VHH binders against WHI2-like protein P4H10.16c. Designs and how they scored, part 2

Target 1, 295 residues: WHI2-like protein P4H10.16c, of Schizosaccharomyces pombe (q9p7d3)
Amino acid sequence: MSVITQAQEIPTVAANPDFNYEGDPIIIQLCDRDTVFELSRDQLLGLPESILMCLFPRGLLLDYEIQECQLTQRPLIFQTADFDPSLLQYILNYFQMAENRTANDEIALSPPPPSFPGKCGIILLKEDIEFFILPPISPTTNIAIEVSPNDLLKLKQRVAQRLLQQKKIFDCLHLENSTSEGSAEKNLVRMLCYSGFHEDDEWKRRIQEPHRACITSVTLTNLDFSADQGPVSDPEYFPVYHKLLLFWQKPARKCWWDSSTSITYNGIEFATWVRRVWTLELAVLGANTYETAAV

## First folded at step 4 (VHH; framework vhh_7aqx_2)

Design j31 (from g09 with K31R W104Y)
Fold by ESMFold2-Fast, scan of step 4:
Structure j31 (fold): chain B 295 residues (1-295), chain A 122 residues (1-122)
Amino acid sequence: as target 1 above (295 residues)
Amino acid sequence: QVQLQESGGGLVQAGGSLRLSCTTSGFTFSRYAFSWFRQAPGEEREFVGAISWSGGRTDYADSVKGRFTISRDNAKNTFYLQMNSLKTEDTAVYYCAARYSTYYKPSEYDYWGQGTQVTVSS
């Protein structure tokens, strides 16, 4: 596609109201770089919207494409945008393992919420980092210090290594510099900890792009419906899963700039300007949450 | 709860055929990829063949390619290894293995069977 749409949210998957199928699962081959994934239609549609947007940034009319392939007797093979296959594999495996546990009626560590009987939730947190190196201005000449292309490449490698060493999820939030206990950053950490994360948790997958100044990190956790629930009948009690449903059923995005990192190279300090984008999404397995929440 | 049980092993003459079966229970069969591995005395366990969870993809070790065929029967919760043109070097304990995955990768498995002996003579 050569046309860029102005819409912020581009539908990645669309249901065709005239398409109907029953019986055996429809198998799709998803080509991500040199890796081929086998997915059922339902498994693909069950992925978080934030991930589907990464795989199909221009949108995918999935049911229409399936119908077209069936009519023309072509295999169901779809090419994704550039996305690290190891990140996709981790996400797919996580969702499948969670679905398998639910299907086997194993005792859940947390009970399902009253409005979602027999269902479980998964929280996905994804971080995208782009970083920029700013040459300092000489204090004596007020002229920017020139850096050779080879030195710039080494600086980029050092910045990437420094950022990769931030293994804990919450290290990038400036909790210590907050002036109040109710800061937005502290409230975000509390909500994620209520959901099943711990303050010292590390990213499960953290990938550096070899030829780009960017890093992508992903972590997932099962929603803990039993965490700090208090009395359910208390009218002042607001269960964490209800709060997540209201605010994070759709991908919630937080973007900020971090200029606190610096690198010293050949005795010169270079400022690093880091653009961080957090995407947070709640996926509920086994049912449409809007249909369930309507009660 | 999860069980994988091999059957069909035994003694066979070189050039002969055997069909191994792996019957499974305790999980949703149709969502798993399956593989066969073997281990000869004094050697490490080696990959033999694999079938994806959809059945649309199969992979084989070069040593068995063209002679062995892996298949699955979702209705019976069983998968198979048809071994043709058997050679004395195919003598080993054969293990079945299962992995929950939408991505097919023959080197990783969640569950294993106990093994069945295959002996090829002369």
Scores: ipSAE 0.017, ipTM 0.442, lowest interface PAE 7.2, mean pLDDT 74

Design j32 (from g09 with K31S)
Fold by ESMFold2-Fast, scan of step 4:
Structure j32 (fold): chain B 295 residues (1-295), chain A 122 residues (1-122)
Amino acid sequence: as target 1 above (295 residues)
Amino acid sequence: QVQLQESGGGLVQAGGSLRLSCTTSGFTFSSYAFSWFRQAPGEEREFVGAISWSGGRTDYADSVKGRFTISRDNAKNTFYLQMNSLKTEDTAVYYCAARYSTYWKPSEYDYWGQGTQVTVSS
């Protein structure tokens, strides 16, 4: 009787008594910080892809990483790239709140769509700003005006404050300059407003990095599943979540340069160049969001 | 139980103003789109105005555009119709309506109020 002809008992390997790889939470530690977050597998994989790519720029193969920890008898502690802890905490709290809302919503009149059974849809809009101050060109000499390093620092601080004071989400699209009702910008705002945003909504959280000329802004809303129960054949009422399925596998991104901001310092007008990157993502709560739209 | 209750109706002179209120209970106000309808004696019920659940969209009948404004107050579970420059043709019973949706259609509503009379004298 050879090995291939006999029923073989698969040995049960006991886990290290100090570690439970099946039930212990995953610990993520932000690079260069003492801050740690304890997450379930579902919480970690349910984060928006844009956030996961920021935390794990080389990608995250969670099952592989867990297997490596089991083989080496190490705790489930993963190092991430640098990230603002308050921004991550805000995102995690929002997702927890959304999960609790769907579990406890006894008044919901519309079931979730079949494509997302028992799940909550979250729409994340993220803005990444990098800004630059351009030294003005003298009209008499046609060369850049020299500015001291101290004055440049003060200018950067004033530009950052001006940008942070522009709190409304859609102000940066300059919709007042669009003469067409069918413009791409107006259609984007209309779609986002159908989904749960208001045209006068403000960014929920904005973080300026002290050592960089950059700002990250985030806003989140629960997708309105009631819109998906409407008449699909009506061209004025196309279910918003079906449009957002275009983004579920990969975040939609819009990048542009905004030169609309200028600042006057010591009687001289300085132009600013602001690189804005918008990332729009539909996130569905659950461990495998990529498989959901393929079904 | 779900209730919609209109208030603020009455008698007003042509060119005057009235503000109607619809106070709601028994559902999650912030998830609903709201509309106002009116019905004059011997006429069919007609659409007046609508506001989306986010407040980001409003729509009005051509006969009231520029004169009427619909608004909502989520903290008070109440929505309003501000009626300015009233005409005798605006005389009707005004009804509030609610629909669970970001999209609104004049004929497809989940809940209706009992109506409030508005009379505009010459």
Scores: ipSAE 0.000, ipTM 0.103, lowest interface PAE 19.1, mean pLDDT 72

Design j33 (from g09 with K31Y)
Fold by ESMFold2-Fast, scan of step 4:
Structure j33 (fold): chain B 295 residues (1-295), chain A 122 residues (1-122)
Amino acid sequence: as target 1 above (295 residues)
Amino acid sequence: QVQLQESGGGLVQAGGSLRLSCTTSGFTFSYYAFSWFRQAPGEEREFVGAISWSGGRTDYADSVKGRFTISRDNAKNTFYLQMNSLKTEDTAVYYCAARYSTYWKPSEYDYWGQGTQVTVSS
């Protein structure tokens, strides 16, 4: 989180290229949290679409009527859906660092392809885990074993701990069990690794919601235009990254179920069903930051 | 047709060095992880070293750590085993192996070379 009081340059009659508009910061308040974030308009609107959809599931509008209604109450304050403050802070910090590096040529990361001069790419990988604990059916009563609310909470905590111990991003894909060279899982990992991830990378931020059976994990990486494919100037490798940009013009989503995990509690084995949702998004930053991915 | 061909084996004295090469054809090199195995007379084939498809991760048997280095050259469709400080117990037929995997830990290999003899004399 950077406290920036700068706004984008606004053109006016008799345009002045040195004219800068200074606007009030936008404050966002996370639902059921006392945490607030101060953002510039550009920082807020430049957040990945997947994150904006989580923060504002009913949409975010910075229209004339809303601004006029808040004329006596500035800065602008928006309430969001529930979102973890540490995950949002990690995302904001990463994007801010990337913007600062792009503005400083001496420490710029991997050069972008000629189709995106002066820009850098950031890949957001977000994982949402929802898990369900299945009580076993008693062989003597032929009905599901009844679990107390206190024991159910402990079971949820144990399952969450087991899932959090899976630190590596790709462990959940069980690639060892896939014999097909063209499997969807192997192709996904290959694509992500060509894009800037490494096969043994770990999640950078993971948060468990204490009273719900869910975990949210996030990792960000800079798009590697030269990853193991030779120089960025090699024309055979530019099409790969350009295709990735076009493919990820909108957040891509992969959803699957995993029933391979079980836990033992008080001598009883409980099966689990884990619903895992991966969201992949590419953000392009630079002189044209916050633009939709172009054709 | 897929082929893996080892080269660079031979006779060396203890304390010497050798560099083995494995040249590949018939598949997209950059999609494969590579390993070296060896088999001494009368013994089972043992793991020597591995390199991931990205080149970012390497692994070695405890007996060769610090002495052997595995590397890959995607432009040449070739990967290497640099063997330094050779010992008589390193005498074996060395095999290169390839596996289609973007994941580090597959136990099975898709393709194998014919082997190259390395003999270390005292």
Scores: ipSAE 0.000, ipTM 0.133, lowest interface PAE 19.1, mean pLDDT 71

Design j35 (from g09 with R57Y)
Fold by ESMFold2-Fast, scan of step 4:
Structure j35 (fold): chain B 295 residues (1-295), chain A 122 residues (1-122)
Amino acid sequence: as target 1 above (295 residues)
Amino acid sequence: QVQLQESGGGLVQAGGSLRLSCTTSGFTFSKYAFSWFRQAPGEEREFVGAISWSGGYTDYADSVKGRFTISRDNAKNTFYLQMNSLKTEDTAVYYCAARYSTYWKPSEYDYWGQGTQVTVSS
C-alpha cells in the first residue's frame, strides 16, 4: 500500500549514508514527540488501514520516499500524526505475532496488556469537517459581498481554528440538550465509552486544510466477554462485542450541518456552514486473524 | 525456555575496561531490542544503554555517554556492553533485558537476565 505523501522536512539524525531498499529500516517519528519507531517495510505496510489513516492523515507514498532517500543518501524518516506510543507498540507486537505464527517460533510474544487479556479490537473514530462561508447579499448592490481568495482562505482558517478548539471528542454532540436527538446521541456516547473511550478523551489533530479538517481518536476495546464483565453499576450491560456487532450492522455515520459559528469580515457578519461527518471503524484482533469492519 | 545469561563481569581497576555479554536463547534474536540496566548497592535500578532491533539506534544514560558502547551480533545471538574508562561509581550489578519491539526506547521488557557483578576499585 502506497499513498500520496504530505510535503515534510526530514530531520537530520546520525545517518547511514547508504540506504538498502529491502534491508534498511523505515523510521517513523510521532508528531510532537521524541518517540521514534524503527519498522521494516513489511511491518509498516501490514498495519490495518485504520491505523495507517491515524498515523498518515495525508497519506504515504512509500516507494517515492525510499527512492528520494536513496538519491539524496539521507535517512528515511516519516513524520506521523500524534499517537499513543504504548498503544502503537501493542498494535505492532500483535501484528508481528500474527505474521510469525507459521514460522515455527518456539515462544509466544508478550501477552496483551493486563486490561485486555482476551480478544481485542481497535476502534477508530474520525470526524471530517468541511467549511463553507457564504457572503451576505449587499442591500445597495444586490450582489454577494466579494471576498478575495486570500481573505476567504484566512476566514476559513479562523473558523477551523475556532472549531478545533473543542478538544473533547463529545463536545460537538451538545449532550446538554434534552431532545430526542440528544437521547440518541447520549446512547452513541455510552456505546463508545463502553468500547474504550472516555467522556473526557481529546481529539488527536490531523492536518488542517483551508476548506477541510480531519480529526481522529483511537482506542483498544475488549471483545472477550469472559474478560470484560462490564460496569458493576450498569445492570443492562452487554458484552462490547455484541453491542459493536448490533451498532455497526447498519452504516454508522453521523452527518450534520453546524451553522452555530459566524465570522466577521470588514464589520459584516458572515454565516458559516460546516458539514460534520463522524465515521467509525473496528479492526478485530484475534489469534491467527485480523479483520477491519468499515462503516 | 527463554533465557538471558550475562557474563564478563568482575573486578577491574578504575580507568580499566570490561566487556559484558548477554547470550540469549528461545526466541528469534534479530527481532528483539536490547538494553542494559544496573543497580548499585542501596540504589534503584537505572538505565545504562539500549540498542534497537536493527542496530541502527542506540541510546545511553548521560553518566556513561562516551565511555560505554552497546552492540549486537545476530549470528551469535549475543549482545554486548563495552565499558571503557571505568569509574568507582560504575560499581553495580548489571542486568540485560530484551523486548520484542520496533519501539527503540521501551518502557517495559519481556525478558531479564539474572545479573552480573561489576566492581571498580580505586
Scores: ipSAE 0.014, ipTM 0.347, lowest interface PAE 7.1, mean pLDDT 68

Design j36 (from g09 with R57S)
Fold by ESMFold2-Fast, scan of step 4:
Structure j36 (fold): chain B 295 residues (1-295), chain A 122 residues (1-122)
Amino acid sequence: as target 1 above (295 residues)
Amino acid sequence: QVQLQESGGGLVQAGGSLRLSCTTSGFTFSKYAFSWFRQAPGEEREFVGAISWSGGSTDYADSVKGRFTISRDNAKNTFYLQMNSLKTEDTAVYYCAARYSTYWKPSEYDYWGQGTQVTVSS
């Protein structure tokens, strides 16, 4: 279930007659919290698509919502999925792009490319799950057992429910089944944990797509750089997160099939094949957006 | 011409409070985001706190979080830094800064004040 929280104390943008609705601030309210953020339209649209998908997993038709608020004279308040307020503030600080009063450059919609040293950033980990139910094969006829469309829908619901209950990020890697400390799975977990994730971290959101047997999951962490690090050109002083950045400089994918899930229905066991795709995005920014502005 | 003028600095005992003000002129106040910075003798200028152009979002340096509060008054074209539980380490010249807010480019400040001295005695 989801909880819709409306804070009565949130100011109404309709109370300000000097503003055009397209120019009015957008108020976003984090689900299950009374925490609110005021964003300009440009600031909201300037966020990476991955962050927007975290905040609005069911999508946001911004122009439609603004028009509806204008027509009904309602404030521009939008509910988001659950999100860490401190992490969102960190993201907004780093992706807050203020137009220099003397420069009217609309070419770049994104922050400038990252540079080193003295940089930190954000790691976004996304998981796309697509699942399929395999009819069992009869041991006597060696032919797949027939499943009615209604029973198949019930099975899909049970599989989706089980997958949505898997909260921990690394549970799907089945590390307990790895026999080597040098396994690819354990190495991936070590790299991610060194970069800011923890072994007990949970997905920040998990949602099933309405029209597909698909689940999307997203989590984020701060990428924190030590001030005592050596030059970035010297690999001897490179932390593991720098190696991760070089390896996954652009969005990179890891794809595998997970057949560990099965569902029992009317005494019959149905195998489930889950295609998991992990995408890692690294947004390396200034160590502090205000540091370079301060001098 | 654009002007930012700090006031409210002075000498205060550790554990005390001060309220700094930055009065602005020469631009549309409601369209600008504001920040406070400080610089101690012999040190680099450091960020203290910021408030968004709408007033609904604030950010603070870890060293002052929970002790300092930034606010703005659009009717007076003035913004403030309320400093509570002051420490000797807070001794610095405090500067106000303003930037036009489109949230389209990396944050950078268009205008700066001349600074006001805050001295916290032990």
Scores: ipSAE 0.000, ipTM 0.097, lowest interface PAE 21.2, mean pLDDT 67

Design j37 (from g09 with R57K)
Fold by ESMFold2-Fast, scan of step 4:
Structure j37 (fold): chain B 295 residues (1-295), chain A 122 residues (1-122)
Amino acid sequence: as target 1 above (295 residues)
Amino acid sequence: QVQLQESGGGLVQAGGSLRLSCTTSGFTFSKYAFSWFRQAPGEEREFVGAISWSGGKTDYADSVKGRFTISRDNAKNTFYLQMNSLKTEDTAVYYCAARYSTYWKPSEYDYWGQGTQVTVSS
């Protein structure tokens, strides 16, 4: 966890007698946006570690800030790194809905490790795309063809639209080009499908950043071993279950380049290079609250 | 199953008061932000007021500021709209809405009630 909860030096200030020290909200303001999120401490700390790292790349001194706010008569407000509001909302909503459904016994979810009875696992899959457009070199001048800023903007929009048309999660892995059943890509898909994804699943949220040639996609699923395999109690399923937990006990990243895309604009062919980063994480609902089993 | 149920609507004379209630079930009430919307016949649905999950922030449409007050009671899983100095133009079906932990007006809400009629006679 990249959250720092203690600081040595705390400013000395007068306490506000009217300040509510019980359950005051934590306000998160996304960088360069007027969007604010009001979270409890549990909601903030319950966010996937990979998401917390994106929001607070330099760490978060939560206990220090809470203590300082209690002494300085100021609201607890955190300025975050840039992050899309609709993606954060989707993540927050998913975790809350999973918590509510688990509490209401509406979903029979595969439990995480035996130390967390009655809890559910949630798999986060996030894709970050950054794409680059390469102007062709003129055969006659041996110089790259000049593109106006307006034409470059339109070209970027067309490349983004093409990338967004690939709606299925696993399309980017080019599985049909794999010659081995044991390939890393096929094994990754198999693990994700064992976890609750399906081969034809589509991204739940895909956002193009307005000022950059970037697309961020996210999908979440509840960990489920009951659909495609027998009971988790079967010893032959335990190796798969333990491998999954070991793989995703911390956010895992896979990065690769996809150079298979080209686009034509005003009769000129432009090469495009796409950098893809996948982030995979298993979050255990309620684990960060240190819920104690009945003794 | 998640449910939102409005109550307290009815017929009232201009200048009067009404208190609408929205009783909720099927989710952790304290973690949700709540809003009231209304829709008059032949018109689009419009935002009336909102309260954050903590109760620390409220917001209102300009047409109702100073007359309407939104509040919440976490112990009762219920939130309210106190309507004072009612006008004939306040006549509408009033809907309650809920969203998880964030504030965004007015288009992003997870759950909606079925509506309750408020009629203000001159």
Scores: ipSAE 0.000, ipTM 0.334, lowest interface PAE 12.3, mean pLDDT 73

Design j38 (from g09 with S52T)
Fold by ESMFold2-Fast, scan of step 4:
Structure j38 (fold): chain B 295 residues (1-295), chain A 122 residues (1-122)
Amino acid sequence: as target 1 above (295 residues)
Amino acid sequence: QVQLQESGGGLVQAGGSLRLSCTTSGFTFSKYAFSWFRQAPGEEREFVGAITWSGGRTDYADSVKGRFTISRDNAKNTFYLQMNSLKTEDTAVYYCAARYSTYWKPSEYDYWGQGTQVTVSS
């Protein structure tokens, strides 16, 4: 019997629509995907700012949409920009687990200091890779070698596979090529390692899109407040979380090009040109009761 | 430590009613969606009903629609399955399940209870 492709319908909030602002979930549907997410207002707005910007590049007028849905008696459903469902699920689950641990006083052995505005910090590190395959110039025609669409897809798959072999987060910074301990790259790694990462940490979730020559990688970690002690030789050291609050609570970006990767296909070497974009953000969970009362 | 514990099972005559409870601990109850499953001897586990984290939407297997009602009580960290007009075919071990993911996947759950026996006699 033939298999028919069936489109998934977006679930109705209630069977007899009893939509209400305070009780009903917000439903989000990722662009042109059958996947839906059911979120509370707090869960949606609690997502890292960088992720919200990816989902809603035009912006999000949540209060307006809620009022419109109440007036029209429609369920609150948002269509988002294209985003991988498994990456969003990973992020949402991580934040939900952290919220649960916070609510149950299960935050790890490193409690936040009194100067930290919340009960828990979460660091998001996201890498967006876009790669370009450079065909070699023919020695006989002095023109770039032509590649068929089928061969190009195979090349894209091989480049993606090779890039994914760099499992460690910091491998792409080529730290061994820098002789200066004060380099920007080494300072970045040092700051992240003081904050909760380890130099051998691997990406937690990676999605490849060979047809678009893209890879998206994400890792989340809990901010480690126990690492507030700097080098003994630095009398002007400020705790790492102060730097994160100043520079990284708003999404920070680093963009660079990497040409160190090449692949061989049918005896021909193809160079690759890789654009890497890092997004770094500190999300703060569990607002202080004092600050909430002051609002 | 996350725990789900069923209660309220037992023996009942066809046409009777039972209310199952699932008491939870170790997570923020109000953030979770809950479901009931059942398994008769020698058969695979079957979906019975589900309730969303908000309580605003419920879903049921066709075999129980109109007879069973799922509900939740956030103040008690407990959710329920009210079973009316019970049939001998409803005899099974009933399991409660919880999902903390906001992703919509009908059969994927993070936590499961140990089960409670329901026996419907004619």
Scores: ipSAE 0.006, ipTM 0.299, lowest interface PAE 9.6, mean pLDDT 76

Design j39 (from g09 with S54T)
Fold by ESMFold2-Fast, scan of step 4:
Structure j39 (fold): chain B 295 residues (1-295), chain A 122 residues (1-122)
Amino acid sequence: as target 1 above (295 residues)
Amino acid sequence: QVQLQESGGGLVQAGGSLRLSCTTSGFTFSKYAFSWFRQAPGEEREFVGAISWTGGRTDYADSVKGRFTISRDNAKNTFYLQMNSLKTEDTAVYYCAARYSTYWKPSEYDYWGQGTQVTVSS
């Protein structure tokens, strides 16, 4: 380096000699966990948007965070919100296996049509349950029955176990109570089955937080282009993947309340109110972006 | 099909050095973390060392720290265990292992090699 050229340069902070900010992995540390994940920038940004929103609820400005680490000479370690390690591992493994198949140009069971912008589609279905236990009102005193903290925890555990007995994805939609082929619930199931799910599919990962009265369930499936042959009655039908690309550019959400669960404890029936939130997201692999097809 | 194949084992005298290699095929090498394990006759399989998918992190069993070095060569789809200052207690069948995982846990692996014998004589 010339002394003259140095005189005209903006001073830069030297990188820490123990860190390679250009090539080192990003380490994400899950809140209140002893586990870490080492991710490339592509792996982190390739996660479903719904999952990134859970890990970084206030957003993640990755380039800014990396620059901040470089300027402060600290490792690329980012703290996330609380998230289950086994659930995150399942998602990361699924996406990596799909990337490996597309990179190796392996024949998919259902190859994408020319109108699909990538080599593979992955559908994420996530269910977040939060439940509330309602103590019955005594007919004699007209006051809610008191439950000890120990008994409340046992009730929460029993409610969680009852909800986990619903192993199939579609059990919570109570399709047996629907009298119409055109019901919203049956149309949702038909759409998902056209996309790659089957009516008897079970959740792949389920995590309980009984102290918080919460359950998170996730399943991933490959988008099946061969399953969506369209309704035989509609020649103007567009395949479900085309609709997902046009209308579900962001995660789609469905929220409802389910009061069908009750539990008996010490001879007393406790009703439950279950808040269920479904998140549906389509990720496109092999296009170098998660952008939708042209309209 | 995924395959891991060890090489470089053999007979060596105490105080000597040996380099083990694990050649891989059937997956994208740069996306996997790798480890070495060993098993002496009549003993359980034990962890020796691990290297992360980027090569930026390495972990070793306390019994080998300062003597063994794990490394990887993405261009050759091969990773290595450099063993220095060998002791008779290092005599074992050495296994290479691979996992696709961004989660750092040196005790869990998806794929295993067949093993290579290392014998350290006194």
Scores: ipSAE 0.000, ipTM 0.214, lowest interface PAE 13.5, mean pLDDT 77

Design j41 (from g09 with W53Y)
Fold by ESMFold2-Fast, scan of step 4:
Structure j41 (fold): chain B 295 residues (1-295), chain A 122 residues (1-122)
Amino acid sequence: as target 1 above (295 residues)
Amino acid sequence: QVQLQESGGGLVQAGGSLRLSCTTSGFTFSKYAFSWFRQAPGEEREFVGAISYSGGRTDYADSVKGRFTISRDNAKNTFYLQMNSLKTEDTAVYYCAARYSTYWKPSEYDYWGQGTQVTVSS
């Protein structure tokens, strides 16, 4: 009799009494994935709130779980909601690199405002795209054209590839079609670029889920606290900057439908509708930003 | 004190080339978008070309597209207008302009140069 233990599977093991719950790693297993992450307490609690809410939609009571593990002698392993492992790895790597740079830099990243003395800010911009393919109505039968499952998958893959070709972050806002400098879209881009983005920036990580007709994109940048963030005469400079900081005390969301696009497949024109959700978040390194995720 | 100073204007024959420069001071050059405008005698000021603060986007008036090229050099705090295949209709005073703007091709500009004369002879 032998028992084969899967290498990717985390076995339920009794807690070791020598385990240091403050210094030992926390194990996270992504739901519906074979992927396991080992994180320090600081790494876990330092994740952006928007990401923590995706991983732990019911909340994360870390101190309570540590106490319960000590009382019940169970390992400190967290099962999360489903999340893309490559996206999580990118976020973790970015935060680790930013932390290491800050620790080793003699010159601080642009002077922080009084509300963030001695701290570095990271801006996370996440985009969730959901697209819908609508079959046309037959002019002869007045009934929607039937699409086989195989043809639907090909259509979804084609639409996804077309969307992935739109690499620049801000091109989806169609800013050139607006004559007003005070448009909501132009103000949003102005805020993000005052804060460290460039108008020609591309998404840093994108994933596609063709079977779900979904794309997730992420980009991160360091918050620019430079005194040169616009001329003193710009009446929108300071209000936009302060508004950005207020919005990022909590994840801010913008949801819109992109312009209807048609796609031709086997001589038939299909309407494609795109729903875009942007999530904006400010994470502050070395501050108590993660305390809102734990009790 | 913010200052924009044009140079490189002058007299040139039709079909010739000129390179205009705009040197800047008093602000962080890398944070600004730049444009060139021109004004012919008795006419309104018209847009010629624009470059975003990253340099990743450029735009041109249809009348100069394919003949003029705008560029920037952040190390020199200077931006340029390379004018090729010049026509007599290109005769004008050329102005450089700067805007602190994160989206390119702003509707208004914060700072303007004094202008430099370009004369194209037949």
Scores: ipSAE 0.000, ipTM 0.362, lowest interface PAE 11.6, mean pLDDT 73

